# VHH binders against Metal-independent phosphoserine phosphatase (IPSP), part 31

Target 1, 238 residues: Metal-independent phosphoserine phosphatase (IPSP), of Arabidopsis thaliana (Mouse-ear cress) (f4ki56)
Amino acid sequence: MGHEWIDAEREFKWSEDVKVESEVTEIVLVRHGETTWNAAGRIQGQIESDLNEVGLKQAVAIAERLGKEERPVAVYSSDLKRAKDTALMIAKTCFCPEVIEVPDLKERHVGSLQGLYWKEGAEKEPEAYSAFFSSQNDLEIPGGGESFDQLADRSMDALEQIAKKHKGERVIVVTHGGVLRAIYLRITQASSAGKLLNASVNVVHLRDQKWIIDSWSDVSHLSSVGFLQRGFDGDAKP
Below, E stands for the ipSAE of ESMFold2; O stands for the ipSAE of OpenDDE; V2 stands for 0.75 times the mean of E and O plus 0.25 times the DockQ between their complexes.

## First folded at step 16 (VHH; framework vhh_lunsekimig_d3)

Design y6 (from x3 with T106S; at its last look DockQ between E and O 0.80; V2 from the best seeds 0.78)
Fold by OpenDDE, look of step 16:
Structure y6 (fold): chain B 238 residues (1-238), chain A 126 residues (1-126)
Amino acid sequence: as target 1 above (238 residues)
Amino acid sequence: EVQLVESGGGVVQPGGSLRLSCAASGFTFSDYAMYWYRQAAGIERELIASIYRGGSTNYVKSVKGRFTISRDNSENTMYLQMNSLRAEDTGLYYCAKERWRVYDSSGKTVEKFDYWGQGTLVTVSS
């Protein structure tokens, strides 16, 4: 009585989880961690400055937060070191093998104000200082600086290109206060973007060719590390 | 397929002028910022001018006031008007529609440009 072992190879058909392609593109915009110059109240613009000890801790905190959320498909960054260093921490924690540099995500070139302290800007470079706070969006800052329109145009173009490449996906973008302000104002058409704090997490969505702010200036992940209360406010005199 | 074709290069005397053209095809031209690069002999390629969808333009300091970038979306063509040319302007000029780089966890940067033309040669000599 030969027991024919019918090896029922149950073909486990891996149900192809039809990833419902989300019609929503999510871009997590991150301002870089605190730098020595941020702490000192020194105007950086496109001048290179390093993350200080607090900034490094902030970068870790951002990475830890984002590492617990949905895995991004890519990490983008300004090519400035303070943003890149922040982005590298995030990429490592989120298992992204590379960071994509986007030069158009650089901080606003602020002309002759670069390298000065905010407290001395009006005295040492009054024309540049006035231009920076001007309501004229097409006014370039003296000393090779950018107008708000120049900043906003390149920032939005970068954002749009990233969104097109990653339709229905989640991506991280590490950038700067001026860029974030410009993006906010272009999207909302508001008169002010509010304070933009170092290491803040900002979430925007693109659906049907419309940008929506989901969350803005979130620093809940910094409770143990701390942050500068001043932040970045391009709409008011310091 | 994306194609970018530069033209208009040549030999000019110092102080002379040239107008470069970049003919674009294979993508929606009006949806992209466009860029001019140049490469001199023995020197790395450098960005010299940018034009964005909103109409804003940017220039490097060395060409500001002398060069003008513009675009005609109806013709899918970008231009670079070069005035007051100098010997140091000599080089191969390229147009591009993207300006991204990639670096790994080690910090090594690899330049990745999605689309380049073959370039057009500009020679400024007495």
Scores: ipSAE 0.783, ipTM 0.896, lowest interface PAE 0.6, mean pLDDT 90
Fold by ESMFold2, look of step 16:
Structure y6 (fold): chain B 238 residues (1-238), chain A 126 residues (1-126)
Amino acid sequence: as target 1 above (238 residues)
Amino acid sequence: EVQLVESGGGVVQPGGSLRLSCAASGFTFSDYAMYWYRQAAGIERELIASIYRGGSTNYVKSVKGRFTISRDNSENTMYLQMNSLRAEDTGLYYCAKERWRVYDSSGKTVEKFDYWGQGTLVTVSS
């Protein structure tokens, strides 16, 4: 007699698992390819810097990997050229004729630090440098920079809006290290997001209004091209 | 479906103040970031302020310290308090719930949505 009940629960459980996956939105978050300023250790923030030769090859490698995976229904990017160029390569290979530009996915404005080399930031702009590494989430970086809360609020709102348009679908989103860090920390409440490498692939799911990290900081597609080891890590102290 | 109605514009002298309102309907207001744009004659609309679900706000340099964006989710209304107005602030003011554009390999970009109302006119004249 008891076996009948167990079979009913197994059937119901299978049916529930199928419904849950049908409601799942998958967002593949990509950090743009390497730029000249990344390679130089120079702070970009919202200053434009082009993909360098390595960054272009990384964009090809990402596009080839994603082209072999389940086809996305759309490709999104920040409005900064390094992200847009990476996204165009992905869109071409994934047969998406156009890319959707989302300005709220642009990198953090880091105020007076923008344009400086990281190694000189503490000496040349000590107040902005201190603010960037501060644990005070509402502290704006001097020179017009954003606080962590400002960055994280706009990043999560953008992610939520994208997911809302793609219930049960898979999309690609090309953005920046600071944005990825903010998303990770808001979803997980962890103290660190780890290193966020150029051209890394980071997969999140939205299921029943809850964000779940599926995988993070994957660079397995870069074995022949390479990547900078220092990656973005706003969590690290100098 | 989605409707955004701007109000509160008018004529003011330099240094004056105005408070704009944006009444929203047709969507769950509290689920969205909201934005103020302005447009001078013959110029593309420009973002001037944003407010996010978490309560954070951002401003463009030209209005920071003079304008304050706020929202009241119980009234489905966003506001823009405009102080120390300048002649350069003259234009039509619009609210929006999306800022997305579309581009391809040609590099040409266009707005993805069209939820624009008539706007509310602010004229700063001396």
Scores: ipSAE 0.774, ipTM 0.896, lowest interface PAE 0.7, mean pLDDT 87
ESMFold2 (binder alone), look of step 16: mean pLDDT 77; pTM 0.745

Design y7 (from y1 with S56T; at its last look DockQ between E and O 0.02; V2 from the best seeds 0.00; counts 0 for: placed apart)
Fold by ESMFold2, look of step 16:
Structure y7 (fold): chain B 238 residues (1-238), chain A 126 residues (1-126)
Amino acid sequence: as target 1 above (238 residues)
Amino acid sequence: EVQLVESGGGVVQPGGSLRLSCAASGFDFSDYAMYWYRQAAGIERELIASIYRGGTTNYVKSVKGRFTISRDNSENTMYLQMNSLRAEDTGLYYCAKERWRVYDSTGKTVEKFDYWGQGTLVTVSS
């Protein structure tokens, strides 16, 4: 927006900007690999479902990709097994002997919807279904479910705590579609996060105390393994 | 150094009320989610309530509707208002600012970033 001139001062400033940019915290957010319930179109929330054969191959593909990139200083995961198993594969390949389990990165509790097939939700649990898709961000989902605000607050608090431990460093965080959506919406104030695909890589940066989306929903590492096209999409009614 | 000091425990009858306090120092209190845990004799501490920087709260089923977590960032203090107390609420109550654990391929998990004080004892008896 100014009239910036190209000269030696600009190149020198670029060198200084590169040094300032080295204080960028990079958090690589990964949605866990495909599970049996993902493949079936069944609502998990906080119910455990194991990685299926495709999900395990996706975890290998993620780990191989990240193992070729700059080595992270730490690997974090939610406390749900599907995320922990994905994170262990990444940690092994990236030479991180331990994974840090962060309970606040657990998927959204979706109340009475948990265990249902998505196609059944509106008929079998109309109140919970309506609450899940409601624009009222403080509305808890019937059956012990979380409101969007509850999910988003704990997701962003977890992200901020991780960033606080890793100023200027690169870390991997394995979590879930609902958590990724909440993070995206809180950072961008957008109306939609788009589809959050299993095994996608989503990169955020903390620079000068501001969060920036570097890339989102990248599945380029999955060309041979494949992925479910439907993903997670909390913005549209079926 | 980080300090978390719980207070307000005591002996009460079933149906009674207590208010617990957690005085925090050594860190920027307003930048952290805060948690209440309780521990009955001989068992692992359990999370019972959380409060996040955005103001939302969450509760375990056994205390929801009876307990209220709150915070005063200007006083670096978190509270737990406990109403309709039951014998099962008896235990040592702790506050915490982190809930992280670590694990590896063996499956064993251990606490990574826990700051525990002495706790404050709540005894519900008739």
Scores: ipSAE 0.782, ipTM 0.894, lowest interface PAE 0.8, mean pLDDT 87
Fold by OpenDDE, look of step 16:
Structure y7 (fold): chain B 238 residues (1-238), chain A 126 residues (1-126)
Amino acid sequence: as target 1 above (238 residues)
Amino acid sequence: EVQLVESGGGVVQPGGSLRLSCAASGFDFSDYAMYWYRQAAGIERELIASIYRGGTTNYVKSVKGRFTISRDNSENTMYLQMNSLRAEDTGLYYCAKERWRVYDSTGKTVEKFDYWGQGTLVTVSS
């Protein structure tokens, strides 16, 4: 069975559907597969980069895992290619008819850091680098970047909208490390989200208007494929 | 060796304009953010303008709207166009490149080390 992409040229709009509500809404949050830039330690932000060979294999592994689980009613994805490509594989395997692109699921715009290597960020763009790692959540990253609050707000909004649309259902959401971090921190109010690995599966539940982390940073499906150990960690200097 | 050479300073009356230049050498100029500092007599040196990779700029409140920082990567030169100069703008102006920073566990800068030029003197007086 195939799947259909939502036309990228169409403006994404949330719709309100009346559905019978069950007790628990399940959202499986997936970080996209490994990209060439991830492997190189290059800062992507919202710059496009392709899945590398490992990333493609990871996407397959995710799809195979999820294909053995309860069938999701929908697959959502960031409109960035690396996420879409991962979502495409998942949707196909899970027999979802379409992948719904959600711009608010995009990775954090990291301003002047985009395109740099992490190892050189502090030297070439020290203010942007400092801003990225700052505990000041309302601080925008120089060069048109987002603050953590901006990222978290749009990420949580997207998550809430998806949950509202799919009350009592299971859905897949393919997104990015920064978004996942933001969601985790908003839900738990913890000081750190830990490492967020490419192709990680993260399960959250909504019950009685309360978000619960069911599982986080699960990469058990990657045993035969492998993964970068460093992952994504926006809480400390790389 | 990193070298920064400022020029363009002088004496101007209030309301006047000056254009400062900073000639950079010894590093890949286009890959780095650059900065203008100034130091008035008896006052600590202060950052007044920043230009990042890609040309994005930032200003301190006291010079915003009056000063414009720019760069010509082909010439390895940074500029500071200063308009509507005031007496309080008097000082030694420095071009700077970041050398390194010390960060705390939250990513906050606690110490900064820069490359500096010799500075160029700007005097605004009637």
Scores: ipSAE 0.366, ipTM 0.735, lowest interface PAE 1.1, mean pLDDT 90
ESMFold2 (binder alone), look of step 16: mean pLDDT 77; pTM 0.743

Design y8 (from y3 with T28D; at its last look DockQ between E and O 0.02; V2 from the best seeds 0.00; counts 0 for: placed apart)
Fold by ESMFold2, look of step 16:
Structure y8 (fold): chain B 238 residues (1-238), chain A 126 residues (1-126)
Amino acid sequence: as target 1 above (238 residues)
Amino acid sequence: EVQLVESGGGVVQPGGSLRLSCAASGFDFSDYAMYWYRQAAGIERELIASIYRGGSTNYVKSVKGRFTISRDNSENTMYLQMNSLRAEDTGLYYCAKERWRVYDSSGHTVEKFDYWGQGTLVTVSS
């Protein structure tokens, strides 16, 4: 490339009008770190299971990554301990002294599947298993479980309320695979959200009342720590 | 100024029905999820029903099938239709706009984003 092209590019860039961008709210959505039940292939839903040793290391890794990025003004989490513990690690590193607990960000209740190992679900609870994989969005999972619409409505309402408090700002939200899938599908109207991996970073923007996926399912910060390639927290496929 | 005003409480017999209302003002009602809570004497407020912008509803097990939450966005009003009332449904009923809490590593928690009405009393006698 010649010097003339470089000089013309430089002068052209200097002559360009400065454009004022619309204010953009950035929400960094994080799936909690790996739990004992994740590692065992056991379905949690709204049943508590603690972060395991890998999950704690994942929480450190994602906190270090986010601590090097633009500082968020707040950290939010679901009310489930695995999300709260992951969020506390992030908040510490990002200098947020407290975390805001949002109950509507808790994982999908998956009814009588909760507590089962993934591979025994179809045999032991065929109706709940079928409901979980059904394309009928208003079908509740037997055993007190939520339909996809129930999950997605509360997930999007929580996301919208958080965004309303943070116009033009950056916040971190720690939640679950099912919630992330619901958000993705509602924003994009796609047929699949892919795998929602433990400790993944998923970035959405709100600009002029429109949600935009900036990046999704990013686990680049986990190269040395590692991560499970599967998830059983509500809606991952085996 | 956010205002939530519950009404429609009263004394009813077991098996009876009541319809509670929550009149809302000071915010864009249609933009928010809304919640009903109840508080029996000597215990903490408990969530009993939720209604979301997309129309989905959720209920706790003890009221599911008996209570129906609904909303009329044009009137900025939420409702709770209570059927097949039982003695254990007695309590003070509140509507709410938010139910967020704050915590830190010490376990210290403080209410941050809750908005409550003044409550309406439901008594299921005898």
Scores: ipSAE 0.721, ipTM 0.873, lowest interface PAE 1.1, mean pLDDT 86
Fold by OpenDDE, look of step 16:
Structure y8 (fold): chain B 238 residues (1-238), chain A 126 residues (1-126)
Amino acid sequence: as target 1 above (238 residues)
Amino acid sequence: EVQLVESGGGVVQPGGSLRLSCAASGFDFSDYAMYWYRQAAGIERELIASIYRGGSTNYVKSVKGRFTISRDNSENTMYLQMNSLRAEDTGLYYCAKERWRVYDSSGHTVEKFDYWGQGTLVTVSS
């Protein structure tokens, strides 16, 4: 079965549908497959970088896993290519007719850090680097970057809108490490989200207006493909 | 070898203007954020302006709207246009690059090491 993409030229707008309420909404949050820049340790932010060979294999592995599980009613994705490409594979395998692009699921804009290597960020852009790792959540990253609060606000808004749209249903959401981190921290109020690996599967439930982390950073489906051990961790210096 | 040479300092009346220059050599200038610091007598050196890769800028509140930091990557030179100068702007102005920082677990700077020039003196007096 084929799948369709929402026209990229159309502005994404949430719609309200009347659905029968069920007890639990399940959202499977997926971090996109490995990119060339991930492998290189290069900071992407909202810069485009393609899935590498490993990333493509990871996307297939995710799709195969999810294809064996309960069929989702929809697949959502960040509008960044690396997420879209991952989502496309999932949608196809899960027989979802379309992938819905949600701009608010985009990776954190990290300002002047974008394009740098992590190993050189502290030297070449020390203020931006400091801002990124700062515990000050309202601090914007120099060079047009987002604060953690800005990221978290739009991420949670997107998550909540999706949940409202699909009460009592199962949906897939393909997004990025920073977004996943933000969601985790907002839900749990923990000090750290831990490592978020490429192609990880993360399951959250909404029940009685409460978010619950069911599983986090699951990469069991990557046993034959492999993954970068460092993952994404915005809580500590790489 | 990293070299930073400031120039353009002098004596100016309140309300006057000066333009400082920093000639950089010994590194790939365009790849680094650059900074202006100043140090008044008896006061700790303070960061006053930053220019990042891509040309975006930041200022401390006390100079915002009056000072403009800029860079010419083709000339390896950074500038500080200072307008509406005040007596409190008096001090030694330093160009800095490649801030090497020690960070705590929250990403806060606990110690930093910068490359500096010799500085250029700005005196604002009537």
Scores: ipSAE 0.443, ipTM 0.793, lowest interface PAE 0.9, mean pLDDT 90
ESMFold2 (binder alone), look of step 16: mean pLDDT 77; pTM 0.739

## First folded at step 17 (VHH; framework vhh_lunsekimig_d3)

Design z1 (from u5 with T106S; at its last fold request DockQ between E and O 0.38; V2 from the best seeds 0.71)
Fold by ESMFold2, look of step 17:
Structure z1 (fold): chain B 238 residues (1-238), chain A 126 residues (1-126)
Amino acid sequence: as target 1 above (238 residues)
Amino acid sequence: EVQLVESGGGVVQPGGSLRLSCAASGFTFSDYAMYWYRQAAGIERELIASIYRGGSTNYVDSVKGRFTISRDNSENTMYLQMNSLRAEDTGLYYCAKERWRVYDSSGKTVEKFDYWGQGTLVTVSS
């Protein structure tokens, strides 16, 4: 028998080895593309704001990058339009016919701050501004806003449920800066998640019930499109 | 097989109280966030309260301060304590373990799972 049988056996073993190693769930977390309110420095929270021209180009760039990588089995998004629009672009290039909408992945409700410019928050809504930057994790933001714990609990529950459905598989999840920060802090127990940039790619793995950050805040796909350097950082400050 | 059974509804006067129960079976109850929805005649079901594995809860503004969601993982049961009931609280109350939807480029969305119980009717009238 020829060397083809040996090659086929080795290829078959490689395939089986890959299948044995497929017990790691990979979740590619994406912050939606830039919106008109992002560019203006205006606080969105759960208020809708559309992707702007840059944001649409960023969605194309993300989709092209992910289309060249290992094909995901599913695409998930929050229920806010900016995330849904980014996710649809990704789903198209990854040949996913539908996107799964997960309401618990929507951005943090930030109460009376929603609609304000960041620079005017302390003056116009001092109590809500203070609550947003507080280190007190159970403090709700005035005006119907969520505490950090409320955001983090629903974000982690959503992440865990997605992972449970995709043991050993790769999926894409499009969400928001606050959600990404909450996930990072809950997985790592760190004091800061750093900047959460528009259109960034952030990869986490689940193996043996343990979450691992594989990479975080990757914007290498945006070299020709560009991105705002301003990140969302909800770390507590007086 | 997933089963969600709501109970505890009835007729009450404005300002009254009721406690609803959701008995769950067919899944590991403690692994899931749980949700209460209500449906008034002629409208879509609306989310009113949620409870997460970490213990946090969320409420829509119309029930905040009046309704309390809770759970007992040892009994596989979720509860909704409803105080200071108003006429607009009238409707069928449902529990859910998931609230995911699906959509495509058409923009049309549909529920991903249909694990609704029969609901329990709450009527607030004098």
Scores: ipSAE 0.766, ipTM 0.893, lowest interface PAE 0.8, mean pLDDT 87
Fold by OpenDDE, fold request of step 18:
Structure z1 (fold): chain B 238 residues (1-238), chain A 126 residues (1-126)
Amino acid sequence: as target 1 above (238 residues)
Amino acid sequence: EVQLVESGGGVVQPGGSLRLSCAASGFTFSDYAMYWYRQAAGIERELIASIYRGGSTNYVDSVKGRFTISRDNSENTMYLQMNSLRAEDTGLYYCAKERWRVYDSSGKTVEKFDYWGQGTLVTVSS
């Protein structure tokens, strides 16, 4: 009576590591179109200025580009007019019924530099000018301006709040050069953010609580409209 | 449930001081920037102070040098120290963890405040 040892081959079902594809949140950060002050080399800060003719065309170009891409679920903007106007154009083209204004996305308050020309800043407001370009991140700009830390903290908080609301989704955020610079530097820990051009498209991804720069300072959509080459560079004196 | 409860309001003479508190619950307090708003009679609600996750603060010009916003994450509480109070500081003070404005297709901007309390009344009167 031969006991047939049934070798129960335990089929180790390798549990297919369900690669939980971590949902990627995509934030398309847009710098507002060119303003009259940008063209003139005038320091805006939080002072209101209007898009000039080029800026309006740039806004259209941005909208057209983004309108051909994946539809965003929302459009956010600084409450400053130049950003808001850009955002409204984008929202319309992308069939977003509203623009959500986020005051913490405002441009850096640059104190007594506001309203001056970059060329005259060092002469007219040397302390403020020095503070603006200072490596001391907690140094407030004289005249009620913000330190880099203040700017960076509010910018990142705004970005993170938006991302939390739209996990795994695509959203557009229209903001300013200083804010973009701050975000870039906080994310990358680089020494410089490079030139931030008006109407540039900047894409960042949030995955597993980590921010990644996907693309930066993209102005490929402006080939027919043009852009100011100097851009915004808070890392170097003009 | 998210809850924000303001306290510390009262009647004070010009030049006096008050300390407001905002007790937060129902969310991870440390993960959010927090804000103080106030609403005076006949005036729209206004942001007066902000404190961010990194510890940075911002103030409107009218309260700079007089008011100090702070937070204790261990206690889920935000504070507003108000010194040198003025008559114009009179109003209902609100705590919020979010501030948004919506510009709708009709061309109207609507303020949306994320607060869950009734506010605390501050009256500065001689």
Scores: ipSAE 0.869, ipTM 0.930, lowest interface PAE 0.5, mean pLDDT 91
ESMFold2 (binder alone), look of step 17: mean pLDDT 77; pTM 0.743
OpenDDE, look of step 17: ipSAE 0.845; ipTM 0.923
ESMFold2, fold request of step 18: ipSAE 0.675, 0.763, 0.743; ipTM 0.859, 0.894, 0.883
ESMFold2 (binder alone), fold request of step 18: mean pLDDT 77, 77, 77; pTM 0.738, 0.740, 0.739
OpenDDE, fold request of step 18: ipSAE 0.864, 0.861; ipTM 0.928, 0.927

